# VHH binders against p49116, part 167

Target 1, 238 residues: p49116
Amino acid sequence: EGPLLSDTHVTFKLTMPSPMPEYLNVHYICESASRLLFLSMHWARSIPAFQALGQDCNTSLVRACWNELFTLGLAQCAQVMSLSTILAAIVNHLQNSIQEDKLSGDRIKQVMEHIWKLQEFCNSMAKLDIDGYEYAYLKAIVLFSPDHPGLTSTSQIEKFQEKAQMELQDYVQKTYSEDTYRLARILVRLPALRLMSSNITEELFFTGLIGNVSIDSIIPYILKMETAEYNGQITGAS
Short names: E, the ipSAE of ESMFold2; O, the ipSAE of OpenDDE; V2, 0.75 times the mean of E and O plus 0.25 times the DockQ between their complexes.

## First folded at step 9 (VHH)

Design tc16 (framework vhh_7n9e_1; at its last look DockQ between E and O 0.95; V2 from the best seeds 0.87)
Fold by ESMFold2, look of step 10:
Structure tc16 (fold): chain B 238 residues (1-238), chain A 120 residues (1-120)
Amino acid sequence: as target 1 above (238 residues)
Amino acid sequence: DVQLVESGGGLVQAGGSLRLSCAASGFTFSNYGMYWGRQAPGKGREWVSGISWSGGYTNYASSVKGRFTISRDNAKNTLYLQMNNLKPEDTALYYCARPGYGKSDDSDYWGQGTQVTVSS
């Protein structure tokens, strides 16, 4: 009955596609985002507590929170991804879509508001200087949310979330013994994740996917993938 | 295999300065906050200062605030403690630490320490 996570789960290394194009295009953005998504799913699947809940519960949890995990991943990897540059390229694409009359004015407003919320969230996380340990436990708190409708094993999920909160508290207290506010400042950032729209995230980052496939519909298949398949998706190898 | 190796200790007169270093290996240094602790003869361990992964946030015990500065260089996997205006009360074995998994600091990763002795 050891700790919820280990050093293996703190590791979260995103490798960007190579070579970098002169101008960021839809293919580069989608491949980069796909690598982050699969890295996030691999991370969740590697947690023994997650494995213990069973396949149906795993699918339900990830469907409910994949966008929150992805958004935490964006914030954690913002520098290596050059996220601000990616968002600027997306805004330019939206302007071209307006010129070609491909999107309604209402949709453009929704998307721009989402981009601002995402930037604000990433800036707030950078200001707090959140580290890999803290990100891992924030992701665990988000993953093991008992609040989602239709969940089985809600009592066990709640106990895992409480364990994640306790272990994050222990870390913060041991590292920053004279700052009793740091945990609270970190945790109050989590509600902003609930404001992020899965549909808009798909439009911003996953438009280059072949076919008409939503992330929600492929999650069961991603969770069943063998480790070799995950490594291929994370690195783009094959 | 997590390894922390302190250096830079020694004998110094009161009012003097000293800079401690801690070389880290066996883990991804930039994923973790780090801290310095010290242990005076016959006393328990005392937390001295902590630093976030990039160095953007630092935190100090009241007894050393304004005199000590914690810093890190992630390219060199090294943690530092600049100690100014040293007092005899600062005499202790100084060690760097990375937090581990558990409530007690016994679960943390510690170096063997470097001795700092401040003469009157």
Scores: ipSAE 0.766, ipTM 0.920, lowest interface PAE 0.9, mean pLDDT 88
Fold by OpenDDE, look of step 10:
Structure tc16 (fold): chain B 238 residues (1-238), chain A 120 residues (1-120)
Amino acid sequence: as target 1 above (238 residues)
Amino acid sequence: DVQLVESGGGLVQAGGSLRLSCAASGFTFSNYGMYWGRQAPGKGREWVSGISWSGGYTNYASSVKGRFTISRDNAKNTLYLQMNNLKPEDTALYYCARPGYGKSDDSDYWGQGTQVTVSS
């Protein structure tokens, strides 16, 4: 049996909307986030092991972990996205809502803490100097998580996750042979992803979605999209 | 196709210095950590040094720590190994490597190598 991933899965290139406006409006933020989401879904779909699980199981997995995948994507694409600028813009937009008394004090605190967690996570990943190979396998580990409720084929999912972990370990061992703790330093960051609310992430990045459609509800449709349509979405051609 | 081409090797006296280069092509260089290995006559392959994608993190074998410096230029798709205070035991074929997929080193990509010979 061959490896879980290949060079095609290490490549993760996000194309931002152009031109970047002087003022980052909600539409630009939403479009950028949507492109990242589509890219992440397309990435998952391109994995043979993922395809082998079947459509129903695939949908369930992505529904369970889309926030984690998205967050890893944010970290990986932080420079290309100018994530700090986007987050600042989100905060500014939030301030407007605060002034209009649309949010409770507790909700404001919760949202601000979430933004802080996102920023800290991305900064921590940057500090670790994670490369495209490692990101690919971290995403795979997150994707093939057997511990989500309601999943079928959990034994097979677990095997894929273990395979991802082992291959990442092999990579780290070969590249950094005298650093016996690098793998642990990388993996210990994954729990932070589970502390982040998918609902808050959706509110921050996807508020401008047409019709107020939830990410959960559109995931099946994204996964069924034709490759040409995926390409159109990630490049902004459609 | 992935290609790695090493250069900069040669004959040097003990205590001398060399700078090796590795030109990479056929893949996105900045997506991968890279490492140097070496193979001495009659011995197996030995890991020498590794470097993260941006060069912000480096790692060295105990035998070369303090003497060798690994670096990279992503704009030029080039990996470097500065070798100072060379010793006869450093004599080997040095190769640049991109990790592949799998436990075995045979899955990795490496070039033909460049010969480094240190005379006493």
Scores: ipSAE 0.913, ipTM 0.965, lowest interface PAE 0.4, mean pLDDT 93
Fold by ESMFold2-Fast, scan of step 9:
Parts: C-alpha cells; sequence; structure tokens
Structure tc16 (fold): chain B 238 residues (1-238), chain A 120 residues (1-120)
C-alpha cells in the first residue's frame, strides 16, 4: 500500500475574492470563509483512503471535524487571507455590539475568548514554521479521528489516523534529524482545536449564509458536488 | 517531476570555506522542509542539516554545528549550505533532498550531488 497522501494533497491554494474592499463587510468575510471551507472539503474528498470509507462515513467524519479542518486552514492561509485584519474587523463589530446592548456580555466574552484562542493557535503554528506537508498530515490526523460518536468504521478510521501520524513522524524525523522533540511540539497543538466551538466559528465567519443555515446541514450536499462545482466555489466562478 | 541540482563543490584546504547551492524544480519549493545530506566513499548516507519552509527553523548534525549554515531563497527555489572551517572528515558527496513519502530515505528525492574534498 502506498502513502496516505501525495503532493496534490500538500498543495492547498486559497483564491481570495478580488479586490479586497476598503472596509471589510459580512459578505466579503463570508465569501472568503466559504472558499476556504469548500477548499477544505474538496481536499478531504480527494484522499483515496477517505473515499474508500464510503459516503455515509465521509459525511459523518466531515460533520464532526469541519471546524478543526477550517481552523487549520485559517492558520495555513492566514497571510493570504490577511486573517489579522479580518479578526480586527470582527472585534470592532463586537465592541459596537457591547455599546448597543445587542448581545449579552457573557456571549461577547465567549466570542472574544474564541478569537484569542484562534489567534494564539495561528501564532503557535507560525512560530513552529509549519509547512504545507505538515499541515496536510495534521488535517489528515484530524479528519481520520475514530473517536467521534456514531462512527461505523472506527477500526479502519483509526488505521488511517495511525498511518497519518507515522508518515508525519517520518517526515519530521528525516527533515530535522537531530530534533527529537519537534513532532511532540507540533502534535500538542491539536487538542486546542477540540476546545473551539463550531457554533462560534459559524457566527464569526458564516453570518452571511442564506436562511441562517448550519454548516452541518450543508456538508452532505457539498460532499456530493461534482469536481467542477467545487472548483467554481473555490475560485469564485459560477 | 521533482528535480534537485547541486553545485558549488570543489577542492579546498582544511580551514577553508565553500558555499553549496541546490536548484529545485518540479514542485512548490515553499511547501516543504529541505535537508542536506552527505556520503563519504564506502559509507552510508549521513544527514547534515535541515531547514523549515520559511527558513525560520534550522537543525544541524552535531559534527557540523557552529561551522555550517543552512539557508534558502524561496523566490529563487534555491537551498544553500555555507560551510566554514572545513575539516578532512567533511570530505563527501553532498546532496540536497526533499523528504519523500515513506519511512526509508530511499523514498526521498535527492540530487546527484556535488563533491567536496578537503585536503590536509
Amino acid sequence: as target 1 above (238 residues)
Amino acid sequence: DVQLVESGGGLVQAGGSLRLSCAASGFTFSNYGMYWGRQAPGKGREWVSGISWSGGYTNYASSVKGRFTISRDNAKNTLYLQMNNLKPEDTALYYCARPGYGKSDDSDYWGQGTQVTVSS
């Protein structure tokens, strides 16, 4: 059996809506986030091991982990997205909501805490100088999580996760042969992804979705899209 | 098709310096960490130094630490190894590498190498 991933899975190119508006608005943020989400789902669907699990399992895995994949994508694409600028705009909007009493203080505190955790995560990944290969394998480890409730093929999913962990280990050990601790520094970043609320991610990045539809509800439909439809969403072509 | 081409080797006296270059093509250079290895005649491959995608993190074999400096220029798709205070035991074929998919070094992508000979 060959490797879990290939060079095509290391390639992760986000195309931003152009041009960036002078003042960030909900539509621009939602469009940018949607492109990253579609790119992330297309990435997952392109993995042969993932497709081998079957449609029902694929849907269950992505529904369980989309927020973790999305957050890894935000960290990986932070520079391309100008993520710091987007987060600053969101913070300004939240400060205005406090002044107008549109949201409870407890809710605003939860959202601000989420933003700080996101910034800390992205900064830690940048400090570790995580590359495209490492990001691809971290996403694979997250995707092939056998511990989500309701999964049917848990033994096979665990095997793919272990394969992802081993291949990441091989890469890190071959690249940085005298650093026995780099892999551990990378892997200890992953538990923080489970502490981030998918509901708050939806509120921050997907507010512009029609009918206030949840990401969980659209995942089955996105995963069934033809490759051309994915490409259209990723590039902004109709 | 991954291609790596080393240059800059030569004959140098002990205590001298050389700068090796590696021109990479056929893949997105900035997506990968890279490393330099070497192989002396009749010996196995020895890892020398590794570098992260941006150059922000580097790692060195104990035998070369403090004497060699690895760097990269992503705009030029080029990896470098600055070698100072060379010793006869540094004599080897030096090759650059991109880690491949699999446990064995045989799965890695290597150049053909550039010969470094250090005279006493």
Scores: ipSAE 0.876, ipTM 0.952, lowest interface PAE 0.5, mean pLDDT 90
ESMFold2 (binder alone), look of step 10: mean pLDDT 85; pTM 0.855

Design tc17 (framework vhh_7n9e_1)
Fold by ESMFold2-Fast, scan of step 9:
Structure tc17 (fold): chain B 238 residues (1-238), chain A 120 residues (1-120)
Amino acid sequence: as target 1 above (238 residues)
Amino acid sequence: DVQLVESGGGLVQAGGSLRLSCAASGFTFSNYGMYWGRQAPGKGREWVSGISWSGGFTNYASSVKGRFTISRDNAKNTLYLQMNNLKPEDTALYYCARPGYGKSDESDYWGQGTQVTVSS
């Protein structure tokens, strides 16, 4: 029983589609988001503890938490993605949709609230100066969530989550030994991830890629992809 | 293979200054917070100061607050400790460290250290 994660899991390198278009479009946004999603799923699959839970449990966990992992990835990769520019383009599109009566006022309100929550989350993580190690362990904490309905092996999942929390604590206490509150400031950011709708995330970032097929339905296939296929997706080379 | 190499130590009179450097290799430096520790003769290791990945957050032992400044240059994979108004009790071997996996300091990655001696 070594550590839950290793330096390999701290490395999280997103390769963006090139070149960036002069005007952002649905295709560029969806391609960028898909690369992040595939990178996030490949990251989860590489964890020995995750593999040890077995295929059915792995699929159930990722189906339950993909939106939380994706949102953490957006925050971690916000600079690489120029996320603020992407969100501004989405807001412009929504304003045009209002003018053309293509979306209901209630739907637009839900989507705008989601964008605001996402911006607040990313800003809070940036303000805390979260590093790659801290992001890796926050992702592990949300991945090994024992409280999703329908899960089996909940005792083992809870033990892995506890291990992730303890190892994050060790790191923070060693690095910032006189800051008694940093860990608490980091962990209280996580509940906000549960308040973000996966359906709205799909609409904002994945509309052009999967049509009317949900991310939930494709997760088993992504988790079974060979390493070469993952690499092709995260670099767009396939 | 994580490697940390400290330099900049020496003999200095009380009230003097020294700048320590730590050259890091074998890992992606910008992914990790870093810290400086020290070990005085006949004593255990003491944490001195920590810094977040971008340098946006720093933290100091009460004994060095206001006198020491930790900084980093991610382009050069280098960690620094500027030490001002040095006191005899600052005499120690100073280590650059990357936190390791687990509670024990033995899991951390330490350099060989650079000796700082402060005369009264």
Scores: ipSAE 0.867, ipTM 0.949, lowest interface PAE 0.5, mean pLDDT 89

Design tc18 (framework vhh_7n9e_1)
Fold by ESMFold2-Fast, scan of step 9:
Structure tc18 (fold): chain B 238 residues (1-238), chain A 120 residues (1-120)
Amino acid sequence: as target 1 above (238 residues)
Amino acid sequence: DVQLVESGGGLVQAGGSLRLSCAASGFTFSNYGMYWGRQAPGKGREWVSGISWSGGYTNYASSVKGRFTISRDNAKNTLYLQMNNLKPEDTALYYCARPAYGKSDESDYWGQGTQVTVSS
């Protein structure tokens, strides 16, 4: 058995809908987020270790961690997405909703707190200057989480997570040999991902989904998509 | 296939300066942190300096900190090492490297190196 990931898995290239509209709208935000979600699911599907766990386990893992993978993807693709501009547009919309009495103050506070946590997470990753290899392995660590309820093959999942942690450690120690604490600074960012509400992520980024379906309900279908259909979704070719 | 080609070495007097370059190909350069290592005759490889993907974070061996500066140009797929106030102890073959998958030094990708000789 070789390494958990390869150069193919370190490559994570988001193709944005083009052109960006003069004023951001729900459709553009939803399309952009959907492309990132599909890219993230395709990334997971391509890992041999993930495939080896079987379809039912694959679905359970992704349902449990999609919000963590998506948030890591937002941080990794923040520049390509112009994430700061998207978040500013969402904040502006929320401010207008306050003025028009369309949403309760409690709900707005909850959503604003989520946006603040997301911005702080992305800012911390940017300050650490996390690279594509580090992002790939952080995604692998959250994907191969053995502690979600109802999982089978938990011992194998734990072994894959430990392998991801070991390979990330090796990379960081080789690259930054005199910085003994860099790995710890990176890993302590991960618990924050579990505190972010998947329901609020869904409301902020996926409101434009056809039929108002939940992300949880579409995950099995995304994981089963043929490569051509998947490529159409992430590039907007269809 | 990953290839790294170093250049810029040579003979220099103590107190002098050299700028090393490393041309990278065969992978997406901007996805990876990179490092420089060196090997003096009859000795093992010593890590010299590392740099994050954007160049926003750098790290240096204590022996070179304050004298050497690592940098990169992602548009040119090139890694640099600016060496100032060189000492005879800096005499070595200098390698650029991309960390590879796995847990041993043999898993790393490195070039053939460029020789730096510092005379008294």
Scores: ipSAE 0.782, ipTM 0.907, lowest interface PAE 0.9, mean pLDDT 87

Design tc19 (framework vhh_7n9e_1; at its last fold request DockQ between E and O 0.96; V2 from the best seeds 0.88)
Fold by OpenDDE, fold request of step 11:
Structure tc19 (fold): chain B 238 residues (1-238), chain A 120 residues (1-120)
Amino acid sequence: as target 1 above (238 residues)
Amino acid sequence: DVQLVESGGGLVQAGGSLRLSCAASGFTFRNYGMYWGRQAPGKGREWVSGISWSGGYTNYASSVKGRFTISRDNAKNTLYLQMNNLKPEDTALYYCARPGYGKTEESDYWGQGTQVTVSS
């Protein structure tokens, strides 16, 4: 059996809306986030192993891990997205709600902690100098997680996850032969992803664009979206 | 197609220095960590040094640590190996490599290599 991924899967190029405004409004943030989300989902569906699981299983997997994939995408694309600026803008927008006393103290704390966790995670990944190859396999490990409730074909999912882990290990070992702990350093970052609330992520990045529609509800449509449709969205004027 | 072309090798006296270059093409260079290897006469391939995509992380074999420096210029798609205080034991065919998909180095991509000969 061939490798789980190929160079085509290592490539992960996010195209940001243009031009970047001086002031990052909610629409720009949502559009940027949506592009990343779509890119992540389309990335997943381009994996032969993912395709082999069938549509129902695929949908379930993505529903379970979209927040993690999205977060890894944020980390990977942090520079091109100007993530720090986006997060700052989000905070600024939240300040309006705070000033209007629309949020409880507890909610404010939760949201701010979430933003902090996102930033810290991305910083931690940057410190590790994770490359496109490693990100691809980390995303695969996250994608093929058998421990989500309600999944079918868990045995096969587990096999794919193991394959991803092994291939990542091989890559790290060949590239950094005298650093036997690099893989471990990378993998220990993954648990942080599950500490992040998908609901809060959705509220922060997607509220202005999708309204009352949940990410979970649109995932099947994203997965079925034609590549041409996606490309049209990224080339269109926003 | 992935292409790697090594250059900069030559004959040098012990204690001398060389700077090797590796020109990469056919793939997105910045998406990958890279490494240098070498093969001495009658010996197998030996890993020498690795570098992360941005160059922010480097790793070295114990035999070359403190003497060799790996670096890269992503704008030029070029990998470098600065070799200082060269020793006769460093004599080898040096090759740059991009990891492929497989457990062994045979799945990786490398060029024809550049010969480094260190005289005593």
Scores: ipSAE 0.934, ipTM 0.976, lowest interface PAE 0.4, mean pLDDT 93
Fold by ESMFold2, fold request of step 11:
Structure tc19 (fold): chain B 238 residues (1-238), chain A 120 residues (1-120)
Amino acid sequence: as target 1 above (238 residues)
Amino acid sequence: DVQLVESGGGLVQAGGSLRLSCAASGFTFRNYGMYWGRQAPGKGREWVSGISWSGGYTNYASSVKGRFTISRDNAKNTLYLQMNNLKPEDTALYYCARPGYGKTEESDYWGQGTQVTVSS
């Protein structure tokens, strides 16, 4: 009946593993990425509209959009994470891993292109000075996408997406009344998210943690995990 | 509870300057854009200026552009409006605001306002 989101959904605070090592390593990168993934999934879980769709639909939506939601999280938290430093460390780690038996030239091109696209996306979001309210609604627009195959309740999902778009429009128009194009500038950033590869995101950020397990297979577990369990087990913050 | 408290208004001669302040509390100030509005006697509310969360993007009504400067200090949870070269038509009740979740400014959070009167 009321707004899709509230001030509690605008809050999105990522805490990084401590202490930060002098030289970033695969374990630090994987832990940092895991914290962002957990935060993003629990953010989605906290939305009343999301809860209303039911457990099976919840899992299907998150499986379909986790990489887009994760990428928005990277952009929002780029400063806190020192993302540019992490990406540089990943490139150096790939070079140090030249001792691998075989590496396809096509694969290295794909990975480097993906890193470039990610950097450009984050830079474009920073240039627009996107705030926490705007990020929350962009994430909601991405989350409530009715286009993914196999979804149930598609009509209701579409209504939630339209509500998110409308509430974002209202916010932008009230805050920046003389900029008639800000909403359009923000929304045209979203198609880039669908060009991001889940496979490459897993390779860049999750290889040291996941092994042979894909993120989409563990999403039901993440959605059920209590916040206290995750914070106590992984972060060292209690 | 969201609370916004404006200060710095007063009586000033045409061509003069004032600096308005807005103390914010009850929400995470750095998560939101903010704006100033004003209401002249016998008129409706008019949007004056908006500012993004970091201050990296600012936007002004054409009537005040070049004379007014919006800024913020996130460490002090404070929004500012520097008003230079004031004119009698700038006379109004000035209020700071944070957007709410409704369609119109009536759903927004605003303070009681601070009166600015420009004479001559």
Scores: ipSAE 0.780, ipTM 0.925, lowest interface PAE 1.0, mean pLDDT 87
Fold by ESMFold2-Fast, scan of step 9:
Structure tc19 (fold): chain B 238 residues (1-238), chain A 120 residues (1-120)
Amino acid sequence: as target 1 above (238 residues)
Amino acid sequence: DVQLVESGGGLVQAGGSLRLSCAASGFTFRNYGMYWGRQAPGKGREWVSGISWSGGYTNYASSVKGRFTISRDNAKNTLYLQMNNLKPEDTALYYCARPGYGKTEESDYWGQGTQVTVSS
C-alpha cells in the first residue's frame, strides 16, 4: 500500500510561455492556463491510487473536479504566472467593456465577483504559506472526492480521500507541532472551490481555444495520452 | 536521496548563544516545511521548532519560545536555528528534519545531529 503520494507528486513545476508579452492578450493567457491544466492532469494521472480506479472512474473524477484542481494550481503557481498581472489585465478589459456598453452590467458583475473570489482564495493560501507538500495533498483531497453525482466506486474513492487527509494531518502535526489549529485553517479553504463557476473559469482563461471546445470534452483525450512511449520525457518537467 | 547535515553545535556557558545550520540536499528544499528536534541523554525526541517553506510562518515549543529563532535560506538550501539565552536543560543532540510519509517521526528524514552542551 505505502503512502498515497511521493516526492515526485510534491514537485509541481509550471513552465511559462517565453517571453511574457508587453501587453497581455487572450492567446498568452490561454496558453499559460492550458499548460497549467495539462500539468494538473499529468500530476493526477501519475498517482498510483488514481490509476488503480480505472479509466472510466479517472475520467469522471477529473471531469467533476478540474476547476478545483485548476484553481489550486493558480494559487500554487501565482508567482510564476504573474497571476495578479493577468487578473488586472482582465479587470481592465472588463471595465472598458462596461464603458463601451459591449457587455451587460449584470454579466460584468458576475465575472468580477468570480475574480474577487479567486483573489481572496489565492491571498488566503499565500497568508497560510502553503507549501508544495500541502498543495499536493489538498489536490489529492479534491481529486478523490466521493460525493460528485454519478460516480461509481465511491467507497474506494472515499478511502483514498481519507488517506490523503490523514497524511496531510501527519505532515502538518509533525512540522508545526505546537499549532493545533493550522490543519483546520487549511481545510476550511477547500469548500470555496466548489462555489467557483467552471463556465466563468473557461471564459476568463480558455477563450483562445478553437471550436467552442469545453474543458470537460478534452479531459478524456488528455488522460489517454501515451507521453512516456513517444517522447521519453514524461517527468522532464518535474 | 534526502540528506540533511547539521553543524554549529558545541560547548557554551549558560546565557550564551549558538547558531545551528542544516545543509539540505537530494530534494527541492523550497517545497517543504522543515523542523528542528532535539534529544537529551536518556530522553525521547522533542520537537523544537518548525518553519514553513518561505519562512513566513514559524512555530515554537513553549520551552524555547522567545529564546530560539528558526529561519531558512532557500537559495542556499539551508535551515538555521539561532539559540539565545541557552540553559543547561537545552543540552541535547539537535536534529534537522524533513517530514516523511507516515504517522511517526521514524518515517521522517533526520540528519545525524549536532551536539549542544550548556554548562551551568
Scores: ipSAE 0.872, ipTM 0.950, lowest interface PAE 0.5, mean pLDDT 88
ESMFold2, look of step 10: ipSAE 0.776; ipTM 0.923
ESMFold2 (binder alone), look of step 10: mean pLDDT 87; pTM 0.872
OpenDDE, look of step 10: ipSAE 0.920; ipTM 0.970
ESMFold2, fold request of step 11: ipSAE 0.767, 0.780; ipTM 0.920, 0.923
ESMFold2 (binder alone), fold request of step 11: mean pLDDT 86, 87, 87; pTM 0.868, 0.874, 0.873
OpenDDE, fold request of step 11: ipSAE 0.931, 0.932; ipTM 0.975, 0.976

